# Ledger of designs, part 18: VHH binders against q89az9

Target 1, 320 residues: q89az9
Amino acid sequence: MNLNGEQKSAVLLALVGIDKAIEILKELSIQEIENIAKCMSYMDVISSITADLVLSEFCNEVRINKDQNISFINNNFIISLLKKVLGEHHAVLLLDKFKNQKNISDNIKKLNLINPEKIVSLIKGEHPQIIATILIYLNRNHAANILSYFEDNLSLDIIRRIANFSSLKKLGQEEFVKIIDNLINKYQNSMLNQQGIVTAVELLKLIKRDQETKILTKMFSSDKVLAKRIKTKMLEFSDIINLDDVYIRRLIKVFPLYELSEIMKVEKEEFKKKFYKNMSLENTNLIKNYCSKKIFISNDLIQKKRNNLLNSVKKILYNS
Short names: E, the ipSAE of ESMFold2; O, the ipSAE of OpenDDE; V2, 0.75 times the mean of E and O plus 0.25 times the DockQ between their complexes.

## First folded at step 4 (VHH)

Design q01 (framework vhh_7pa5_2)
Fold by ESMFold2-Fast, scan of step 4:
Structure q01 (fold): chain B 320 residues (1-320), chain A 125 residues (1-125)
Amino acid sequence: as target 1 above (320 residues)
Amino acid sequence: QVQLVESGGGMVQPGGSLRLSCAASGFTFSSYAMSWVRRAPGKGPEWVSTINSGGGSTSYADSVKGRFTISRDNAKNTLYLQMNSLKPEDTALYYCAKDIGSEEAVSFMDYLDYWGQGTQVTVSS
């Protein structure tokens, strides 16, 4: 953990107590006070170890218990400091500004931890200007990965908007905070809903098959939406061979023959026969011709293609 | 003077269709991206769709994707929004907006310049 000068100053001011901090801050410029206050608003809790390191650098006569933690987000401390130094009106305006900046910073840190593919699904429905603004605040590598998922015309529009961007003022920051908060909430709600369904599926797989069947049958009668979601999550690649021929024929019409050919190279004869009896002789011969070629396909690529086929099956059965 | 005149709204039943038009004047229409924005009573403005200056790139809010189609006719200085499978939630005043972009935007809505009266879309049974 490396603190910059402003962060170290904030820690030291908190340690000396409010009365002494006010005396020190009165000797600083308004800009310096704003910088320190900003750092304090971004610091939630400082461990006793971090505090000890800062104090050791500055004053070797001080001793602190390692179990003691220091909080910099204490509203009473920060509010009292700002009101006494800047006056109540300026203090309120500055605190509102810091709340918006802290919320943006915190949410951007969360977005940097989310997979690029998930972020694309969250922001693809946003105006290009909002997408551009989000990418400006993300880590460059993360932003580049996200941008790579968009088609060329949209990517060009986004880059042009990034190139022409200067800054967000208070109203723009407030709107941006709301947009990012909504995206984070949407992501967290999706993860919570996914975990609940995953838990239900895992429990259903662990109970006796007769009880599982009874529960799912009753669920289809009382809550078709929930039953559909659970069935979709329970469907596995091995289930494809047991589908009615009608669904196999639908699948063949919508799934690319080349990708199917790649899958067929490694599948068992029973799987191949299920598909061949549901397609034209011409298409069957094209797939057989591809399977006879001496082309190596990695296990990772085969698993990806299998997942693509399984997802197409799920769309036909549950999302048509 | 920049002028945007929306038309084509009305009352329609759920599942129905409407086509909105926006007649633009007072600026070089073909040089700007254009957007549709809507505002329901008691709610703030919501972006709906954007089309680039040449018409080759379109973007849609998730709530309307697959149901609405934005298009433009640069020769006629006209923007369109084809609305299909309309829902009660689509009830709002619809505005067309010039997407100005900005090197120093104050708020998100500053990127969208709209000054028309809007056209009312009401979806009810």
Scores: ipSAE 0.013, ipTM 0.543, lowest interface PAE 7.7, mean pLDDT 75

Design q02 (framework vhh_7pa5_2)
Fold by ESMFold2-Fast, scan of step 4:
Structure q02 (fold): chain B 320 residues (1-320), chain A 125 residues (1-125)
Amino acid sequence: as target 1 above (320 residues)
Amino acid sequence: QVQLVESGGGMVQPGGSLRLSCAASGFTFSSYAMSWVRRAPGKGPEWVSTINSGGGSTSYADSVKGRFTISRDNAKNTLYLQMNSLKPEDTALYYCAKDIGSEEAVSWMDYLDYWGQGTQVTVSS
């Protein structure tokens, strides 16, 4: 009998028996397992001669390629075997378990790429146990950055829950998958809305300044909300030095002096001079004293402080 | 054997206030964190607030922060939720739940295992 590769793989797995087939499942994707099961469902009974030929071919391939990985493609045997031997219920649960584990892993990778500030906005309304569980699965540095955005009482509660964590049970894994999927979907939907604004901002930056000003002025007259959103998104940290002194004075009244001192430690003299001329001699001396100390501040922390300052500027200029 | 009995719900107009109570029995109340969870008709459970075993640490869902206050009386084995500035969106069946994750390294689902019958809160004019 002349069998294709998919049929040969199904025959081989059938010959190794249920116990060994289950161990092989750990090496295969759910799609590969489904393919194996479908193939088996369509296969007729096989002769001993055909089985021997498949085994001989496999043994020869293993002998030839013993130093290389052997990949199975388009196989459906294992799903069929699981359904026939373990029953539909147990087979479905096992396959769902593999799918859920893969989905959790993939979504955690996505969360590790999302800015801590955005993750905080997505999870701050969740139960502390859910927040703790998310942080356990994230990279340590990423989780620490996220944790730093929460108030002391909540952070204490979260750390205690992390310290007491062991593992997710089956029901907890299913609910966790749903929660993580919902968070990713919320992020993607907000990102889609933000991309429209980002595209508008990028186009406005590429046109002549005269046209940009004219468009924004007309937009402010017809759609104040949209105009403010676009103008807010256009503002960058480098723009702060070009603000009128009136806005710098207003910013100094509302922004914490200690946090400003941390930013000043790494900024250029021109930036410092802009702020110093708009603050008291007492406050200027406090900042200069802090800047003279050899205290290292991480790039991540300084970027957070810079973002806080920029957000305060945006609030003063565009969010009345 | 864990028993939780919620009370204090009712009908109130927007901007009104209600105080919910939860009487706990069948476990050492002072050893466990407690939560309030609500369920609106046709929707899944939404976490509202948590308080630690000693009462010194509290957390709230964004939707209720600044309006609700969770508290407990360990001597009376009772959990409370003071609800101020109520909105139509707060209409739901409110449950208290035992959080056993603080003592056992168990699923995040632990807080859902010990819900009582719930108390109905309706905010309408």
Scores: ipSAE 0.000, ipTM 0.428, lowest interface PAE 11.3, mean pLDDT 74

Design q03 (framework vhh_7pa5_2)
Fold by ESMFold2-Fast, scan of step 4:
Structure q03 (fold): chain B 320 residues (1-320), chain A 125 residues (1-125)
Amino acid sequence: as target 1 above (320 residues)
Amino acid sequence: QVQLVESGGGMVQPGGSLRLSCAASGFTFSSYAMSWVRRAPGKGPEWVSTINSGGGSTSYADSVKGRFTISRDNAKNTLYLQMNSLKPEDTALYYCAKDIGSEEAVSFEDYMDYWGQGTQVTVSS
């Protein structure tokens, strides 16, 4: 585990002991003390091995008792230190503030890493006030992308709530953390269920064809929801070329021609031929004209376009 | 001080209709947006619909859009939810909630504390 300078400073202050740590902190600005205290509040148990590494980097200059792992979880060291430097009341308020800020910050960081489309699926059932509050705390670009998935009337309601929002008090912060934790748990549980489906799909692809067919047929009669989820997950972009021409013609009617042309620019000739034989001469010529141009499309953008096409295929095949 | 009393729930067959009412007191009803929230057996609260203080703006959850209609009568301090084409998945305890006023800042405490006692809706057989 790699520690930054502030984390190493926190470990050293803990190892030096409270009396010497107080002497050191009195030499620092209030902002520097707050930064170190915040770091200490966020740190969990520090192993004796990690403590030894930090100590070794300072060339064994101070001998310190190493009888137990350093723990900031219980806050005993931090509380005692801050009480002696800032006074008990101020120290307690500061630690409480850091705990609340840490919890909200960590949860928001997790939400900022989740795709907007997935967040929408998680929060679409939430009260507009909860949605508005989530968007206030997210990165502006991320929040804007999420908002774009909502209908005009709901978006208006959310924006109105954002405009009228004043603050979250202590109880509101605690409830907000619980709501965010629940949303993250739903996402993580979905990912765990997704892994189970992925495993099932991989196993089905590896067994004999006739056994796969028998298992899927029996599954459709006993658990249609599971069967559809597995079939949907079994479909890959490479499978599109093997679809019946009827489905390709249906796909061409609903999928944007420009997006299809972007995909076609990077696909193999076999894929292109499958689509061309199922579309009008006019549309074929438009796509061929686009493909002849020296236009660069990023791999990330191509993967997004491919996912859009695959999702359209899944809609056609499995919404029947 | 704030009191919300829901009524109009009951048992109905799939495809049936129910009209829920919420009698509000203890605050200036005409100044606040109002919401319907439901809690299905074994699940957390789910937002259903919101209406602004004047009644000119409404929002609905995707699951109920086109089937439910929220309305209000500010003279009677009453909120309504007309529920049509009911489905088994609509089975839940339905709560009336005080929301945003035209002048009041929104808070999570206000959202959580102003739910009524609820009225049971069961869609079966």
Scores: ipSAE 0.000, ipTM 0.443, lowest interface PAE 11.2, mean pLDDT 75

Design q04 (framework vhh_7pa5_2)
Fold by ESMFold2-Fast, scan of step 4:
Structure q04 (fold): chain B 320 residues (1-320), chain A 125 residues (1-125)
Amino acid sequence: as target 1 above (320 residues)
Amino acid sequence: QVQLVESGGGMVQPGGSLRLSCAASGFTFSDYAMSWVRRAPGKGPEWVSTISWNSGSISYADSVKGRFTISRDNAKNTLYLQMNSLKPEDTALYYCAKDIGSEEAVSFMDYLDYWGQGTQVTVSS
């Protein structure tokens, strides 16, 4: 796809070979060289087709095999080029700087894919300056969504820090890379823990009911927290009809009547009877009137309402 | 020149309490967030707690939450750290650090350049 001028320059310099690239780079400022080297450090591979387009655009007669791909990451070419132009000491410092920036960029891309609510849970306890710095590196829309989860006083502190942000020194960059890596690891570990619970539930659903009951009973005696988590995941909407009337009455107390009415419109008569038995005549009539007034509700909306009801049940039974 | 002077450290048994103080000068104290940072023997610096310029926002490292309380007195240009239920793992040199403010462009890591001489906290039986 489309390359910017710095990226095209980086490709061209790689294609002309080190000796010719050195002659060109000697005419550039240190900052111009840094910008080109930065582009090179972030580019992993470029196709022969893209390389051909760059060559054609600059009208240069370079006899390069059009079937080869060009790599800029961990490339002996970029290291040799920088050492010859800048000297070994300056080349090493520049490459170290780019390694830190690339690591931050890669992890920030991962954070941009994570749900804002989950990121809040991971960073809520971090120093406000760390939170501010993370938000600076994230996509603006994503950062704004994350910020909206914080209380006003913390949001004010974070915005003030963002407004006054300059840059991280070398030591600060190194420590920030570690902080971001730790956040990604915490996220991955939480995902693995969720996967384990899901796997356990799937296995328990596949074994015989008497064995399932024995395992869950023993687990409830030895590890109540784990047992509750597994039982919460095992509960299905179809199980609601089998709940004791005491729980149905508690559910009716806390669950919105209008939302319950929407669910009742599509449920079987035995489900409706279970709830009607446990509610006032007034509320029963309100639900029946709602069901008679509308013809249909989208399946997506019904599934969302069903999940809300199921979550309320889980909260009553296991999470209080 | 930013000057920070910590005091209040000492030796205490596990479960004991200490109150650290930091006297600040050379800048408008009330305009800046302030932090406590510690360095345990053989380890790098660890952030402990931060308080905003107006005490409206307070944050703690997970290791000290529920045990330490940060506070400030802007009229006296003084920062405090009340440390309760002290553990052997809390043994460290404790530093007061000037954090980012509205008038200066300093990063989080730059506050390490503005810490004082520190005060030693030793928790041992």
Scores: ipSAE 0.205, ipTM 0.666, lowest interface PAE 4.7, mean pLDDT 76

Design q06 (framework vhh_7pa5_2)
Fold by ESMFold2-Fast, scan of step 4:
Structure q06 (fold): chain B 320 residues (1-320), chain A 123 residues (1-123)
Amino acid sequence: as target 1 above (320 residues)
Amino acid sequence: QVQLVESGGGMVQPGGSLRLSCAASGFTFSSYAMSWVRRAPGKGPEWVSTINSGGGSTSYADSVKGRFTISRDNAKNTLYLQMNSLKPEDTALYYCAKDYGSDVSFMDYLDYWGQGTQVTVSS
């Protein structure tokens, strides 16, 4: 809730009214006016609480009266102010520029929260210049993770474009906003589809087992893709012990022995026996030796290892 | 070295259709994004559509969305523009262009324009 100096200045200028704000802005450089206008563009509506806090701080320093109206502070005020100071044409261009920059910033924050693998699926079909521009605006570590998913030739092309990048012109900003909006839309639609699967799974878990089995059986006959997605999402760690020995043997061949040893240290004897039955005597003895050691494994780490095992099971069962 | 040859233009009545083609040579066509750009009499160049190297991603100017479809055949080194529901305002010389890759602006993607093909929409 802490405003910086530029944001506080914007609030105060809005509160003094347009005529007085114009007099103040005419004393400032064009760069200072742009900085204040940018802050105002991000602060469409000012709450009375926020305005009172800013006024309290200002009055504490300058001893000014706090009785001011804030109900008319909005984009129309900013537009009118800039038109009177800079002229209509320049004011419109400046406001459009700030709106485009705000939209890019908001969408980039959203992209920084999205898993790199998911972003790759969203942008893999985009022009390399668009991919390069997205990576420039993302957090460096996030961008590096995304870049690592691309083949060497594409990665080289992207890095060359990043190295030659100087800035986005107004037209470039407008086109980039459209592209990013489409990507966010695509992501939201994907998330709605994922929420649908989650809801279906939750409902199936709440109905009677015989009814669940009938529904899933009919679904496998009519829509195998949907059935696999739902069944995969329904699979839990406790189900592993009930898998046929063939799948346990397949799992043991692909899952790291050390990670399995860590899981086995905390699991019940019946779970261990299921795996030992399907392992070589050598590997069984290695795991038993590890389990006998007084080695502490954090609960967070063991849950991560359990999820790794469950994911390997899902790949074996549903990716053929 | 780089050669782009547009064809398929002509005269058509409002509401009609035309399919433009661009034959590319002198570069690895499958490695580059391609665009269609048009220039109407007395006006500057206007971007129409882009397609990425693999053909999986396309973009269109608002004025042509829902009416035009860009596509490519990498085996034939050919770019296409299917134009439906043509309007008098679509009258222009149409160019295909190879990606330049200088900035995010669609106009900044363009580094070579071919000879062009004339599209005239009138009665």
Scores: ipSAE 0.000, ipTM 0.205, lowest interface PAE 15.2, mean pLDDT 74

Design q07 (framework vhh_7pa5_2; at its last look DockQ between E and O 0.02; V2 from the best seeds 0.00; counts 0 for: pae E 23.9 > 2, unsure alone 63.1 < 65, placed apart)
Fold by OpenDDE, look of step 5:
Structure q07 (fold): chain B 320 residues (1-320), chain A 125 residues (1-125)
Amino acid sequence: as target 1 above (320 residues)
Amino acid sequence: QVQLVESGGGMVQPGGSLRLSCAASGFTFSSYAMSWVRRAPGKGPEWVSTINSGGGSTSYADSVKGRFTISRDNAKNTLYLQMNSLKPEDTALYYCAKDYGSEEADAFMDYLDYWGQGTQVTVSS
């Protein structure tokens, strides 16, 4: 049987039910509880065969009759169990940890299935530490293939970082989850050919302004929804700097300051000035202070935040 | 907005004890590892100690190991540093710092999100 002791225990606890499981867990150390709970969190579906094997082994060891029903481990069971054993606070922390770990694991599995060249295209602009961290979690062969696409100096840096890697502490577990999630989303979005509207927008940007206006005006008369979609998509992040100050002021009122700060950290001074002149000195100083800090954020996360800002702008303009 | 406010610093004789506190606000305190960092006059920042989000794991610089104890009260959003057997070499401005995640690396102060204003600790005869 390929299950370790913690995994077998997880299966057994699920089978005996929450009430009995609680009694058993009370006799275990916090570390043991954590280990078993982690295993439970990873076990979405236990096959009947696996359950039978575990039960058989257990019955053989303790000479108990096989009269137990097979139950499925669900999130509610785990949550209830942990809350009762560890209390609400500790249970939540542990569950969050498990959730993040599971998320990482699931997304890594997805990344392992993506073509190395595509992966490189997604991560080539990232900081070497982020690249190194990603490669550490990927299958070795897959990681090696990906690494082969990088120039020698970068590869050396990545390998050094891998060699010195101790834990996700440098990047943070939550941040890493976000990074990987964004990568997967980016990949999926690239596959979802919103190709028609994008193509239309590209073409409209290339034609004379007068013609564009005529087309859109006519479109608004026949298909207002489509016209609005196209018009909103035509607005790029780079256009924000050219907006009237009234819209910037409206934007600042509705957009989270922290997120704006994150964006500003990587933006040009001209962009910053456009916002600073339209916000309080206090908020300006807060942003400046934030920008002075050495914060490690992935390009994908920044792009997501930019998109959030852009969407807010689009909403404001749409309602104007 | 993230705020970290240190307190409990002061002047003490060698061999004495102090307890520092850091009041945290503006973020989910219980979700993040916290650290103490100190800066002595004329020196760069030095990592002192880290505690993970749940308080179950702690780490210390070699210079303070066995003398200092880091702890936290997540219900009060407060970080603590018990300093015993203080030495003149412990004289520094002590900072409370927030990490990006629930776990902290000992050696990389550049990855701390936010720092407090610090509290002064002076050990002198």
Scores: ipSAE 0.006, ipTM 0.226, lowest interface PAE 10.0, mean pLDDT 82
Fold by ESMFold2, look of step 5:
Parts: C-alpha cells; sequence; structure tokens
Structure q07 (fold): chain B 320 residues (1-320), chain A 125 residues (1-125)
C-alpha cells in the first residue's frame, strides 16, 4: 500500500546518512522537501524493526544497498539537512513554519482543557473571525458549549465565518500563533492574579475590623485597581442582608423595582424584611403582591438578576 | 510591567475639542481590547468607550455617543480618544485601561485593570 510514503522516505533519508540525504533532496522540489521535513519533525526514534522493514521494501523495489550509519531523526538532523540543501534563509523560513504549526497544536490542546465560560471571557473582545478560527480547531462539543454563550447576532456571524473557512492563509499563521500565545498567557496570569486576590481577601477577613478598614481605605487611595478587585471579591450575595440600612436605601434608589421583585420571590424572608424596612409602603406592597403570585422563573435568570443586584451593591460600596 | 500613560488633557471652553492619547508598554498592545474610563470630582468611575484589539469594533456610553471617537494605532502602541462638542459634565480625570478579566466578577470595573495616572480634562466657561 502507498500509505505513509512520505514517512517511508523520511526513514530512508535518515538511514542513508546526511551526505547522501543531501544529494537526494537536491533532486526534489521544494514542496516535496517540505512534506518530508514535516514527517521528520514529528519523528523521534526509529526502531530497528521499522528501519529493517522500510529497508527491505526499498531493496525489493530498487535493489540498492542501504547506509546503516544512522538510526534516529531529531531536530538537529533536520536543521542541518535543510540548511545545507536549501540554504540558510529558506531553511529558516520553513523551520519557522513548522514551529508555528506545532505551537498552534499544543496551545489548542490547552484551550480544550479550559472551561467554556473562561474561554468566553478570554475571547469576548476579539474579532469574530478570530473567534471562528479558534472554534474550528477546538473539539466540537467544547466549541458548541462556547458558542452557546454568545449573543444570537454574534453567534450567527461566527457560524457564517466557520462555514466559509477554507484555510489559515487569511489570518496568517504567525499572527494566529501570537494571538493564541497571548490568550494562554492571559489565562495563566488571570489565574495567578486571582490566586493572589483570594489570598489577600482571606487575610483581610481574618484581621480586626478597624485594621481591615484602615488598610482598605489606604489601598483605595494609593492603588485603586487592586482595592477594587479585593473589595469585589470580598462581597458575596449573602452579605447584602448584613449591610447598613444606608446602603440598602441607596441600592433601592438605583435598582429597578421589577428586577428586585423577581429576586425577592426566591429569597429568604430575612432578606425581604431588610429591604421592606427601607422602602415606601407603596413599593413594599407592589413587591409583596408580585411575590404572592405563582410565577416560575428559571435558575439561570435568577442568577443573572442576583449578579446584577450584587454588582449595584459593589458600585455603591466602592464609592462610599 | 504593564504601563499606561495618558496625555492630551487640558482646559477647554464648552463646545471645544481635545484629543487624548495613551501610550502602552509591557504587554502586546495589539492583542487586547482597550477602554477609556473617567472619574469626575467626588464621583465614582464611569465607563466611556471600548475598542477591540484590531480596532474594527467600538462602543460608547450613551452620554458621549456621537461626540467622542475611540481609535488605536497598534504600530505605535497608542490608544486615542477624540472628544468633540465638550460639555461641562465631561470634566473628569480620564484613564485608559487594559481589558483584563477577573475570575467571576460581574462588574465592568472588575475587567479594567492596570490604570495609569490619568489626564485631567476641564471644561469651563
Amino acid sequence: as target 1 above (320 residues)
Amino acid sequence: QVQLVESGGGMVQPGGSLRLSCAASGFTFSSYAMSWVRRAPGKGPEWVSTINSGGGSTSYADSVKGRFTISRDNAKNTLYLQMNSLKPEDTALYYCAKDYGSEEADAFMDYLDYWGQGTQVTVSS
């Protein structure tokens, strides 16, 4: 069978020795050399059994003796061969192309291990063509999960671009490598930064209240971005019922009453009482009327509404 | 280290124009979305505008739509904000920000890290 003909050629060239391989490659086209070099770049060790099988097949077809001085393929062999046959400039360009292809493959493996929601947060600012290209390389189930997080119009655009995708030529292989590398680095830095923020929050929760307040106040004045990130991480939805009434009154002024009613329907009575004592009788009755109705609201929508309320609280506390 | 340096602020009459610049270093500028945020005296930060990494998609706060234009030059690692028809309520300290996410934070401000010193814009008669 003519399966792996390029792989058989790669083995034969390694077995005949570098001097003879150079002579043979000089008679081949640049594309033929590229194909063989690609096969060589993924090969590490040639077993003696594999070498003997390839040699035997070759001898039967051509009836020539084999040079038995070489047993393996590695990057140093490939680099030396390409530089000598093609010249340094063209060899460097070809080797860079192979490095880029391997880098893309390795980094895509990493992306397949990252949760879909994290990938969405990493790529949400990218051009739809970049998003489409990334999704094409990912596992189908993983890509489908990621796609489900985007708005309908954007999802349509991404699907259209995937359907029309022919090759990486438009994006440029080198630019795609840079984009993927930056995404992986962004993810890793985000995880490291979150680890440090989590540690800081844990420490701040363990110290005395007056020390905590002084540290956070000073930090807000001198390092606004860090203070905001720590303050945001310190606050949980369950903390809202423990806030001073002043903050609850401010929250009621800026948060939509209809969304508050939806949240109240699924919350504990203690939570509701905290808000009722800080609002007008008219608004209290409106919310109580909504809560008494048999209306079903999905858990996903409830979580979105809760996050919106928590975000409003964070803004009020940040500016207090 | 990531550094963002804003410039181009100043005093201007109502209806006037200013062009803000933000010089970026310490990261691959062309790979990240960028935002402008402003902070009026005694008030919290307000998002102004965002531009994607390639410059092809922009968004604006309702308060500045049609008057402000965000742009970027990826070759010069520079972000710009052209501000036209300036109003007294535009008086603020303007910052550029790298779009960088927090883990599960829902607030827009949690995605905007590495702020510079800002550049002051004052609109007064």
Scores: ipSAE 0.000, ipTM 0.080, lowest interface PAE 23.9, mean pLDDT 73
Fold by ESMFold2-Fast, scan of step 4:
Structure q07 (fold): chain B 320 residues (1-320), chain A 125 residues (1-125)
Amino acid sequence: as target 1 above (320 residues)
Amino acid sequence: QVQLVESGGGMVQPGGSLRLSCAASGFTFSSYAMSWVRRAPGKGPEWVSTINSGGGSTSYADSVKGRFTISRDNAKNTLYLQMNSLKPEDTALYYCAKDYGSEEADAFMDYLDYWGQGTQVTVSS
């Protein structure tokens, strides 16, 4: 929880500015410099709280520098320092490396927030080396969950690549930044495309049914993929009764009988008859027996069960 | 310099077969894993298959598993891709690529190079 002396020293050196830090480091042994540099390399951001705690324990000079709004992590300060110590060419290259490391970190944080199944869909076509590199930078639990979606031979290949990984050099970092940025953009575009479909469905539901039918019919003739996506989103519970008996029979085989019984308790006779026609006499009698009992089911629970049934229908009609 | 020359592409009907070859030079072929990558018209590059340096370990994209077989002849510095039960969606320009080696395993992209013009595979009736 509390910073040790070396961590406090690292924070202090960051706050006093580069010229003063260099003067202090000149008085230390190589081992001491390595220990402080190692601490600094693991400290991505210095919070105001952390800075205030360190400054409360140290001298007037450090407080004066903080009060002057020291921007130790400012790119302009880093560029100026590197340009003075190194040539402009080397300073630019090293700054680009720092920027790439920051971009990787930020984008990896975003990937850690995305559902593993969705990440798999985004990276499934990527080379195993790219997949391996992504997994190295992700949280271990998240990476393990993602890996579990891959076939055994591919998982072996990925683990072998992870085991042999040492580091990303500048060129590798630049290419990795591009790949991760592209993946984040694909994710965001997927979300925008889903919002577009939702908006289209909402508009179609608000126009006259005759116009809706004409638009969907023309769409089915010119863009079957889009028509399928919109139709899937437009499918309502009331449409289930109009499905061919083949689909009702498939639905009954995969949907829990007890859950179906709860739905049947509140549905109209025409809906019940459609299902009873397509199921065994024994299952029909089990549902009728449940429906005869005076068990109260809340509207919220019924809507949840209806949504479960509708999702099963969508899976049968439009998914593998 | 690393040089990879792909050959064996052509036009076939759905259900047909083709065998792609890649002649490698300019590096110690037997020390590197090798991959096949394809690019369909209007799409980005898609990984197809990888084989390790010794040929004993292979991996495949889900879309080609069970239909394609990757192999290599280290004595001839040649990589192969046997493509069976071809589908229209297999239509693409196919590239062979140098992959990771038994030497320094440093950066992931350092082992991925696309060379030559690739070889065109077209599956249509």
Scores: ipSAE 0.277, ipTM 0.753, lowest interface PAE 4.1, mean pLDDT 77
ESMFold2 (binder alone), look of step 5: mean pLDDT 79; pTM 0.807

